# Designs tried in a protein design chat: VH-VL binders against a9kqm9. Part 13

Target 1, 255 residues: a9kqm9
Amino acid sequence: MRIIISPAKKMVENIEALPVCGEPSFIDQTNQLLTYLKSLSYEEAKEIWNCNDQLATMNFERIASMNLKTKLTPAILSYQGIQYQYMAPEVLEKDQLEYIQEHLYILSGFYGILKPLDGVTAYRLEMQAKVNLSDKKDLYEFWGSLLYNKLREETDFILNLASKEYSKCIERYVTEDVRLVTCVFGERKGEKVIEKGTYAKMARGEMVRYMAEHKISTMSEVKKFDRLDFSYDENLSNETKLVFLKGESNVRDRK

## First folded at step 4 (VH-VL)

Design v31 (framework fv_emapalumab)
Fold by ESMFold2-Fast, scan of step 4:
Structure v31 (fold): chain C 255 residues (1-255), chain A 120 residues (1-120), chain B 111 residues (1-111)
Amino acid sequence: as target 1 above (255 residues)
Amino acid sequence: EVQLLESGGGLVQPGGSLRLSCAASGFTFSSYAMSWVRQAPGKGLEWVSAISSSGSRTYYADSVKGRFTISRDNSKNTLYLQMNSLRAEDTAVYYCAKRGYSYGYYFDYWGQGTLVTVSS
Amino acid sequence: NFMLTQPHSVSESPGKTVTISCTRSSGSIASNYVQWYQQRPGSSPTTVIYEDNQRPSGVPDRFSGSIDSSSNSASLTISGLKTEDEADYYCQSYDSSNHVVFGGGTKLTVL
C-alpha cells in the first residue's frame, strides 16, 4: 500500500530535525518548471501564484536564486500548515519514520511526487496553476500519467488522503487492477455528509500518524481510525470510499 | 549493522566487460542513493556513478559516460555497475558507497572494495 | 564542473595541530557542503567531517572543519596529533547536479 497526501502552500527551509535521504523522482520535470518560472516577468509569475505582492516578491526572488540540488530540506519538514502540524513528523520515532518513508507520498505541483525525506527547496506552485509550457496549458497536462505510473509500479492499493485538487492527478488514470480508496472526514447534516476543510486537514495528518504508530497495511486496519472524535461509518462507505464521521462514536449509524 | 559487500571484480582485457554487484544489508536500501567510487593503485578517490533511491535518476563521471551503466534492484537490496569497453585507466579498486543522512551529499558507509584490473 | 585542490602532503609532530586545505577552482566553496574522509593503507575511507563542520558519532573533537569564503577553501584541522592520525585525507563536495567531486588527497605524516 501507498498513501498519497497534499502538500502545503507555505514552506520553510533550514529545518534540521530530520535528514535528507532521497532525491525527487522527477527532478528533470521540476527543472523544466524552474526554467519556465525563471523566464517569467514578475507580473506573469504573480498571476500564476495568485497571491499578494509580499508573497509574490519573496517567491520571485526564491525562484531567481533557486538551486534544486543543494541546501535542501526534507519535504515532510518543509511543508507547513494544520495537516502537517497534526502529522507532527519531526517527533516520529525511528520505526514510524521508516513506515512513512516506505508508504507515504506527498503530491506537488513543482516536484510531482515526493517521499517524506526527499530534499526540496521552498517553492510556490499549486497543482491548479495555469502554466503555459511544453504545449501544456496546466500542471495536470504537464504531469499527465507520470505520477500515477510511478505509484502503479509500486502498489495496486493506494490510500488517498489528498485533497481533490491533488488527488485528481491520480484519479483520472486509475484502472480496474488498482484499488484507489479515498478517506472522507466529515460531519452529518441530516442525510448528507459535509467535509469541513480545517477538520479534514487535521484528520488527514492525524491519520498518517495513526497509521505509522500502528504499522497499518490493510483497509480493515484503516477503518479503526478513531482520532479527533471521528469514527468509521459502514453504511456511508464502500469499496472506494471510507467515510469517517465526527461526533458520532457513541450512537448507532443505522436506525 | 550496515554492510556493503562488493563482488564481480577480476582481470579483464582491454575492450572487455565486467559487471560489479554490491549486496546491501542493515538499512532500508530503497531509501538511499548509492554510488560507485574507484581508486586506481596509489592514486586518489574518483567518483564514478550514482543512482537515486528509486533508481529513476543516474549520474556518471565524464570519464565513464557511455561505457558504464549503474542500476539497482531494491527488491534484492543490490546495486550494480555494468562496465563495457574497459580501458587500462579503468584499473582500480571499486567501492560501493551509501549516501549518508545529510542535507549535503556524503558517504556514511563504504564496502571493502573489489579490484578490477584491465590488462592484456 | 570544478576541481578541489589539496596539498599533496603535510607533516607535523605528535601533539601539534595540522590544517589541510581544499580549494574550489570555480564557483563558491560555500555553494555546496564539504565532507572529509580518512583512509588508512589497505582500508576503505571513513567519514571524519560532513556538512562542512559536523562530526559523525565516534570521531573525536580534535577533528574540526571550517569554510573560508574569502579564500574559496574548506579546511580540516586536526589538533593534538596522534600517530594513528597518519592517513590520506580527502575533501569532497558536489555540483548543482549532484555530481560528486573529490579532492586529490593529502598524505598526513606524523613524525
Scores: ipSAE 0.000, ipTM 0.393, lowest interface PAE 19.1, mean pLDDT 87

Design v32 (framework fv_emapalumab)
Fold by ESMFold2-Fast, scan of step 4:
Structure v32 (fold): chain C 255 residues (1-255), chain A 120 residues (1-120), chain B 111 residues (1-111)
Amino acid sequence: as target 1 above (255 residues)
Amino acid sequence: EVQLLESGGGLVQPGGSLRLSCAASGFTFSSYAMSWVRQAPGKGLEWVSAISGSGDRTYYADSVKGRFTISRDNSKNTLYLQMNSLRAEDTAVYYCAKRGYSYGYYFDYWGQGTLVTVSS
Amino acid sequence: NFMLTQPHSVSESPGKTVTISCTRSSGSIASNYVQWYQQRPGSSPTTVIYEDNQRPSGVPDRFSGSIDSSSNSASLTISGLKTEDEADYYCQSYDSSNHVVFGGGTKLTVL
């Protein structure tokens, strides 16, 4: 079983709480992207990042001086945001950290796919970015089947905790020999289920932690997730989609 | 070396039944999806049915749903196609095909085919 | 579900280049990989292109594949045509339900 999760836009460097224990699998492809990004004018690069001048200038300068092999930070500590806050990798016990190193993959527009302790440099490049290199018009075309092929070598069961932007780089390639199971964390509003971004990100991070604490390897075990007031809903779920509803467990317990 | 050997084809009357077999060797049979693809005389390729490596999932073309059943015996490295309620339009060479190790859905090895003729 | 449409036949002289198109009737051609098979008379099909543009070992570099999203088509291009390239060529894709779809096939004649 392998777990895929989204990266974050905000990254930090020089965090030494955990060691760097590997090199990104597709560093050669990352070097091609770095060469491409270095070839862009400021205006061209800014359009890719779709951000204000302050952020664009910072990223443009970062790319200009970037070295993929020095001053590296473990990926799991570099990505910042509510998802990673709830995962809280820096306080995982040794065996829990070993669990996520073996089972968790972080998807990345720049690096493709990362293990938690792979060494990275801070960057900004969302998977939806429109690029123009080697006759590839976006990062989905650039990465092609590489990321899925790496996962398939290791497993026939992929648990998707990534957002649609990132999971679609895997979804296109899934065949009948591989199970891709997506977790949905939502709230019931009448007959509809609404997935609020903040709560979904919290739940995805917490699910990784939960799985590490319980050494989970099967779908039936994933269904037992009960944190952040979420509980599995069998009626809204199927073999490829596990729906967890916030607040429903309290209502059921009262009945 | 990968080998796929079909058997069981022949002449059958409309409404009759036939069971095709495909003996596989040279690869880990249970790790790969298998398919049946047919080709009517002088016509193109038509996908008929597929089965997952474990046998847990089966897929059928609309033209054969309810009439054909795909199955496999991983202990014997053998793929089967049970064909019932045969019609003249089922006349074709039936190929056993192995899914390639690729995330594009393609066939890396094909058997020699076995001819099924549905005629009175 | 969808259909893949190919020309029924194409012909070209030895040494020249030929292109065979494969057009998807609904949905994007780029949403799923396209493969190409060669079938010579009396033989089983063999793969010449998989994953849009990849060649299996043993397939000469004269064979190439491409995707054109603007025409919703995939193309197989064979350069430096040889008489042994004379065959039927089939494109193939699949849908999200794992239903495999073949094109109608194109007979290539090398005159």
Scores: ipSAE 0.000, ipTM 0.395, lowest interface PAE 18.1, mean pLDDT 87

Design v33 (framework fv_emapalumab)
Fold by ESMFold2-Fast, scan of step 4:
Structure v33 (fold): chain C 255 residues (1-255), chain A 120 residues (1-120), chain B 111 residues (1-111)
Amino acid sequence: as target 1 above (255 residues)
Amino acid sequence: EVQLLESGGGLVQPGGSLRLSCAASGFTFSSYAMSWVRQAPGKGLEWVSAISGSGGRTYYADSVKGRFTISRDNSKNTLYLQMNSLRAEDTAVYYCAKRGYSYGYYFDYWGQGTLVTVSS
Amino acid sequence: NFMLTQPHSVSESPGKTVTISCTRSSGSIARNYVQWYQQRPGSSPTTVIYEDNQRPSGVPDRFSGSIDSSSNSASLTISGLKTEDEADYYCQSYDSSNHVVFGGGTKLTVL
């Protein structure tokens, strides 16, 4: 089993709580992207990042001096945000860290796919970014089937905890011989399940921690997730979609 | 890029049969449900049929159930619609449409359409 | 089983805002997601809104979607109207059996 999860826009460097234990698998592709980004004018780069002048200037300077093999931070400690706050990787015990190093992959517009302890430098490049690189129109075309093929080499069971922006890199290539199971963390609204972004991010991070704490390897075990007032709903779930509903055990929330 | 190219339309007499094809490219065909949606001249869109990515499940509008059969050949990236016992009211442009990745049911790509005319 | 009802036509001047409604005949509009498609003369439909209010890449932010449970309807709102927005617009939903339902369509004229 492998687990895929989204990165975050905000990244930090020089965190020493966990060791760097590897190099990103597609560092050569990342170097092609870095070369491309370094070739852009400030105006062109700012358009790709789609951000204000302050953030654009910071990233332009960052890219100009970036070296993919120096100033490295473990990926799992570099990404910041509510998803990673709930995962709390810096306080995982040794065997829990070994679990996520074996099972967890972080998707990335810039690095493609990362193990938690792969060494990264801070960047800004979301998967939806409109790059124009060689004959590729965007990052989805740039990465193509590379990320899926790497996962397929290691497993026939992928648990999706990533957002749609990132999971599309994998989903479009899945065939019947690979089981891709997506976790939905939402609230019931009639016959629909609505995912609120903040709660979904919290739940995805918490699920990674929960899986590491319990050394989960099967679907039956994933269904036991009961944190943050979420509970598995058999009726809304199927073999490729596990629905966890917030507040179903709380009479007040049901009414 | 994603392309959906329909073929097989034409003029057919009432009670006759036609088979439509849709050649798909630019995505992993077997991973997505596919649909046929038709549009009669000067009228609105009407969903006709859908098939799951594996081909294991099929769905039909009541107006075509028992007469039309949707199928796919994932090795050839091709979607089919076998239309039997055709009626004048089946006259329409038939679109091949790909299901988008979404919690809802929507179509992210559409073909150019192929015209089927059922007339005596 | 249900129907989606749209006005046959709407018209408005360039630069103004127009809203197209889509009313569900039975069951709550909020029960299933609503999508919106644009079809210009001689062209295939293209998606402008999915999942009630989400916009595909390349669709300008002057297009927005909303749900109103009190009127049991979904709405497509187009602000800053441009001549190029002149088209037929279709809402679409589905039932629990994944049968797809389209609205009758609305012809938008930008005069």
Scores: ipSAE 0.000, ipTM 0.380, lowest interface PAE 22.4, mean pLDDT 87

Design v34 (framework fv_emapalumab)
Fold by ESMFold2-Fast, scan of step 4:
Structure v34 (fold): chain C 255 residues (1-255), chain A 120 residues (1-120), chain B 111 residues (1-111)
Amino acid sequence: as target 1 above (255 residues)
Amino acid sequence: EVQLLESGGGLVQPGGSLRLSCAASGFTFSSYAMSWVRQAPGKGLEWVSAISGSGGRTYYADSVKGRFTISRDNSKNTLYLQMNSLRAEDTAVYYCAKRGYSYGYYFDYWGQGTLVTVSS
Amino acid sequence: NFMLTQPHSVSESPGKTVTISCTRSSGSIRSNYVQWYQQRPGSSPTTVIYEDNQRPSGVPDRFSGSIDSSSNSASLTISGLKTEDEADYYCQSYDSSNHVVFGGGTKLTVL
């Protein structure tokens, strides 16, 4: 089994609470993207990043001076945000770090796919970014089946903890002999189930930590996740979708 | 080839100050944490201080907190240890050590060491 | 904060096997990786084992590392002892705050 998760827009460099222990698998493709980004004008780059002037200037300067072999930070420590706060990778014990290094992959518009301790430099390039490079219309075409093929050579069971923007890179290529199981972290709103971004990000990070703490390798074990007031709902779940509902662990009469 | 070369050691009086330097070559200096490890004559290894690749995080052994300051200049591939309020028990060979490329926190390369003697 | 305790000295004849232990005073020995360094007289330390049981390139197969949870210790084992193995050996680990801890060191005498 392999687990996929989303990256984050905010990144830091040179955090060394954990070592860099590998090179991104598709560094050559990343170099093609870096060459493309370095060719852009400031205004073209700013439109791709869709951010304010301060962030655009910082990222433009970052790209201009970027070397993929220098100022490397372990991917899992570089990405910042609620998902990574709840995962708290910097305080995982060594056997938990071994678990995530073996089982966890981080999807990336710039690097494609990363192991937690692969060395990265800070960048800004979401999978949905409006790029126009070479013979490819977008990053989905650029990466093609490459990321799926990487996962397929290692497993026939993929647990999806990534957002739709990133999981689309994998979902398009899944065949009947590979099981892709997606975790949904939602709450009831009348007759609907709504997945709120903040809680979903918290739960995805917490699930990775939970799986590492318990050395989880089977779907039945994943279903036991009960953190952050989420609980598994068998009636809403099926063989490819595990639904966890927030606030449903108590009896209906609520104490 | 990785090389680490310490300098700045010598004889200093108790209460005095000294600054050690370590010149690094053969690797991307800014990508690796660096440490100072000392060894008193005839005694064991004692970790003193560490600094992250960017210099954004520093760590100190309890015995030197408040007295020693680790720093680095990545443009010059040089690591420093500023030692203040020196005591006789600070007498040791001070090694510059590079963090290895590994899950574990270990040192894959060590300098030759520089001797600091604190005596009246 | 914890301490790593090693025997002060060990001795063995050439060709034999020796084991050096490294015991963690608090917290599990499995919580953080253990590394081993060799320091020959007049030389800087060199790594013989990292990540509990991994050998750097160039370190002979005669060197191996292991972990024993029941005694809360790590061990360095050297088989087929040679005179050039005579040295001080240090274990090393770290805590969750990246504070590095060395064992007290073991002097290995080959007869």
Scores: ipSAE 0.005, ipTM 0.438, lowest interface PAE 13.9, mean pLDDT 87

Design v35 (framework fv_emapalumab)
Fold by ESMFold2-Fast, scan of step 4:
Structure v35 (fold): chain C 255 residues (1-255), chain A 120 residues (1-120), chain B 111 residues (1-111)
Amino acid sequence: as target 1 above (255 residues)
Amino acid sequence: EVQLLESGGGLVQPGGSLRLSCAASGFTFSSYAMSWVRQAPGKGLEWVSAISGSGGRTYYADSVKGRFTISRDNSKNTLYLQMNSLRAEDTAVYYCAKRGYSYGYYFDYWGQGTLVTVSS
Amino acid sequence: NFMLTQPHSVSESPGKTVTISCTRSSGSIAKNYVQWYQQRPGSSPTTVIYEDNKRPSGVPDRFSGSIDSSSNSASLTISGLKTEDEADYYCQSYDSSNHVVFGGGTKLTVL
């Protein structure tokens, strides 16, 4: 089994709590993207980032000076945000770090796919970015089946903890001999299940930590996740979707 | 090809000072923690000090804390050890060592060592 | 903050198997990875085992590492002993604050 998760928009550099233990698998494709980004005018780059001038200026300067082989930070320590806060990779024990290095992959618009300890530079390039490179109109076309093919070489069971923006690059290519199972973290509202972004991100990070703590390798074990007031619901789940329901905010939490 | 080359060792009097250097090549120097490990004649290995890749974190063995200072210049690919208030028991070959790719803390490359002798 | 204790010396005949122990004085041996270094006279140390039981490229299969939580020890095992294996062997671990600790070293003699 492999686990996929989303990256984050905010990144830090030069965090040294864990060493860099590898190079991104598709560094050649990343170099193509970097060369493309360096060739853009400020106006063209700003269109791709779709952000204000302050952020665009910062990223334009970052890209201009970027070197993919220097000042590297382990991916799992570089991405910042609620998902990574709850995962808390910096406090994982030896065997738990070994677990995530063997099982966890981080999806990335810029790097494609990353192991936790692959060395990265800080960047901004979401999977939804509209690039015009090698006659490709966006990053989904650029990466194609490449990321799925890498995962398929290693496993026939992929647990999806990524957001739809990122999991789309895998979902499109899934074949009958590979099982892609998505975890949904939501709240019941009548006949519907509603995923709140903040709670879903918390739960995805916590699930990675839970899996590392318990050395989980099967779907049956994943179903036992009970952190953050979430619990598995058999009736709303099926062979490709595991639904975990959180209690309502108006209900007192006991235990 | 990874290379670590120590220099700056020599004879120094008790209470004196000495600065060791280690010139690194063949890898991205700023990405790796570096250490100094010493070995007294006929004795075992003793870890002395470590510095993070950025230089933001430093670590010292109790035997040298307050007397030795580890530093690095990433623009010159060079590691330093400033040794003050030297004692006879500091006499040793001092090795420069690079942290390896690992979840744990280990050394994948070592320099040839430089001898420091504290005696009058 | 802890010590790693090794036997001062071990000896064995060519072709046989030898095991060198490394015992942690406080805290679990399994809490942090254990590494093993080989040092021949006049040479710098080289790694023969890292992360408890992994071999670097070029280290023969005859070298293996293990952890025994019940004795709070790590072990280096060398099978099919050769005269070239004569050396000092050091175990090494670290604490949660990245303070590195070496064992006292074991002189292996192949007779």
Scores: ipSAE 0.000, ipTM 0.436, lowest interface PAE 13.7, mean pLDDT 88

Design v36 (framework fv_emapalumab)
Fold by ESMFold2-Fast, scan of step 4:
Structure v36 (fold): chain C 255 residues (1-255), chain A 120 residues (1-120), chain B 111 residues (1-111)
Amino acid sequence: as target 1 above (255 residues)
Amino acid sequence: EVQLLESGGGLVQPGGSLRLSCAASGFTFSSYAMSWVRQAPGKGLEWVSAISGSGGRTYYADSVKGRFTISRDNSKNTLYLQMNSLRAEDTAVYYCAKRGYSYGYYFDYWGQGTLVTVSS
Amino acid sequence: NFMLTQPHSVSESPGKTVTISCTRSSGSIASNYVQWYQQRPGSSPTTVIYRDNQRPSGVPDRFSGSIDSSSNSASLTISGLKTEDEADYYCQSYDSSNHVVFGGGTKLTVL
């Protein structure tokens, strides 16, 4: 089994709580993207980043001086946000860290796909970015089937804890000999299930930590996730989608 | 490749019984809710019954409640509809339908249908 | 329990746009997802829209779905009409008791 999860827009550098262990698999493609970004005018780069002038100026200066080989931070410690806060990677025990290093992949517009301890530099490049290089109109075309092919080499069971923006780069290429199972963390409103972004991000991070703590490798074990007041709902779930509802089910109080 | 194949339809007298089967392949059968949807000649689609993936929950349209029983055998990848006390208005093509991959209760695959005719 | 009401028929010329409505009789149309199915003569239904506005792989982008809470209706819009679009179209939703409800169906004729 492998687990895929989204990156975060905010990144930090020079965190030394965990060691860098390895280089991103597609560093050559990342270098192509870096060369492309360095070639852009400020106005062109700002359009791609789709952000305000303050953020655009900061990132434009960052890209101008970026070196992919120096002052690296482990990916899992560089990404910041509520998903990574709930995962709490810096306090994982040795065997739990080994679990996520073997099972977890972080998707990235800039790096493609990362192991937790791969060395990275801080960047801004979301998967939805409209890049135009080498006959590719966006990052989905740029990465193509590369990310899926890497996962397929290692597993026939992929647990998706990434947002749609990122999971789309995998979903498009799934064949019948590979099982892609998506976790949905939502609340019931009528018969609809609504994913509130903050709670979904919390749950995705917590699920990674839960899986590491329990050394989970099967779907039946994933279904037992009961943290943050979420519980598995069989009637809303199917072979490729596991729905966890907040506040709806209490395993302790079930008849 | 997902396949759903219905069988068991035919001519039956009012008040009679008939059992329909739907053989499923190409997906993990026990993970999906299944439904029966019927269509009378020249008329629209009418939902008849549904069963959860485990078989633990069943649902029925008011028009068939107490007369029809939906069931499944996950070891044989087969869905059933036991129809009792049949009426002329039960005459229809009966479709086996699989619940979709996303929540929201849509059907992503349908069988070819099997015709049930209730007539004297 | 509620009913979904569709027009019995709509017709339009090739290349034009047509919209088929689906109105919920009680409760909000927005409280549950709406799907749309296409059924050609002699064939089983196939999904053209699910979860209000999503397209399955293989369904062209000229098919779109929308929800209008003010009229308590869902709509299927087909632009650039082609002769192969001629079919019966059914909307479908469900209630809080997991009862599935279909609209009466709309026969689309492409003249």
Scores: ipSAE 0.000, ipTM 0.373, lowest interface PAE 22.4, mean pLDDT 87

Design v37 (framework fv_emapalumab)
Fold by ESMFold2-Fast, scan of step 4:
Structure v37 (fold): chain C 255 residues (1-255), chain A 120 residues (1-120), chain B 111 residues (1-111)
Amino acid sequence: as target 1 above (255 residues)
Amino acid sequence: EVQLLESGGGLVQPGGSLRLSCAASGFTFSSYAMSWVRQAPGKGLEWVSAISGSGGRTYYADSVKGRFTISRDNSKNTLYLQMNSLRAEDTAVYYCAKRGYSYGYYFDYWGQGTLVTVSS
Amino acid sequence: NFMLTQPHSVSESPGKTVTISCTRSSGSIASNYVQWYQQRPGSSPTTVIYYDNQRPSGVPDRFSGSIDSSSNSASLTISGLKTEDEADYYCQSYDSSNHVVFGGGTKLTVL
């Protein structure tokens, strides 16, 4: 089994970083993207990043001086945000870090796909960015089936903890021989389930930690996730969708 | 160059309070967990407290729980240790220590230390 | 909770090899990484070994670390002993609650 998860927009760099454990699998494609980004005018780059002037200026300068081989930070420690805060990779034990290094992949617009300890530099390039590179109109076309094919060579069971923006680059290529199972973290409102973005991000990070702590490898074990007041709901779930409901809705229909 | 500089140590009476500071430079402060480690005169190293990069998680040794509070101000690159209900056994040099990357729990840089003496 | 036990002191002649042990009282020594710190008189600790057996780039290859599950201990080995190696040495690990645990320290004297 492999787990896929979203990156984050905020990243940090550690110039005192210890040696990373490996380089990104598609560093050649990343270098093509870097060459492309370096060729853009400020206005063209800003359009791609879709951000304010301050952030665009910072990223434009970062890209101009970027070297993919220096000032590297392990991917899992570089990405910042509520998902990574709840995962808390900085305080995982040795065997838990070994678990995520074996099972977890982080999706990335710039790097494609990363193991937790792959060395990265800070960037801004979300998967939905509209790049105009050669015959490719966006990053989904640029990466194509490459990321799915890498996962497929390693497993026939993929647990999806990524947002839709990122999981789309995998979902469109799934065949009958591969099971892609998506976790939904929401609350019941009448007869429907609503996902609140903040709680979903918290739960995705916590699920990675939970899986590492329990060395989970099967779907039946994933269903036992019980943190952050979430619990598995058998009736709303199926073979490709596991629904976890928050607190109050779990009391409905109890004896 | 990474630098950590402690301050705020001094003489205090039992039951008193003291606040230690650690000024950090040379790295992205908010990206790293920080710790306080103490060493009583002529004795070994004892871990006191840790705080995550964001400040969202804190950890304490059993000997200081309920008396000491670790905090940080990421806008000022400063780590703090508020020490209340001080005891004679809290007398030590207090080191500010930066956590390395967490593929193991270790310290890659240490400050010079600040002496806290709890006596009458 | 566990303790890490080190010998109080060790001594050896220049050019010889010395080994300092660090024994975990409960649970496996291999469950969590072990680090080693050197503290010379009047100085702050510095890292000589991290991740059981890794050496920071500035540390000479005379320093090495190892784990022995049969004795439930970690060891720091210093070969080609020099007078400047005189220092206190501390092993360090952590528990499942992320509490840092230090060994009691070993005073190395080079005679």
Scores: ipSAE 0.000, ipTM 0.412, lowest interface PAE 15.2, mean pLDDT 86

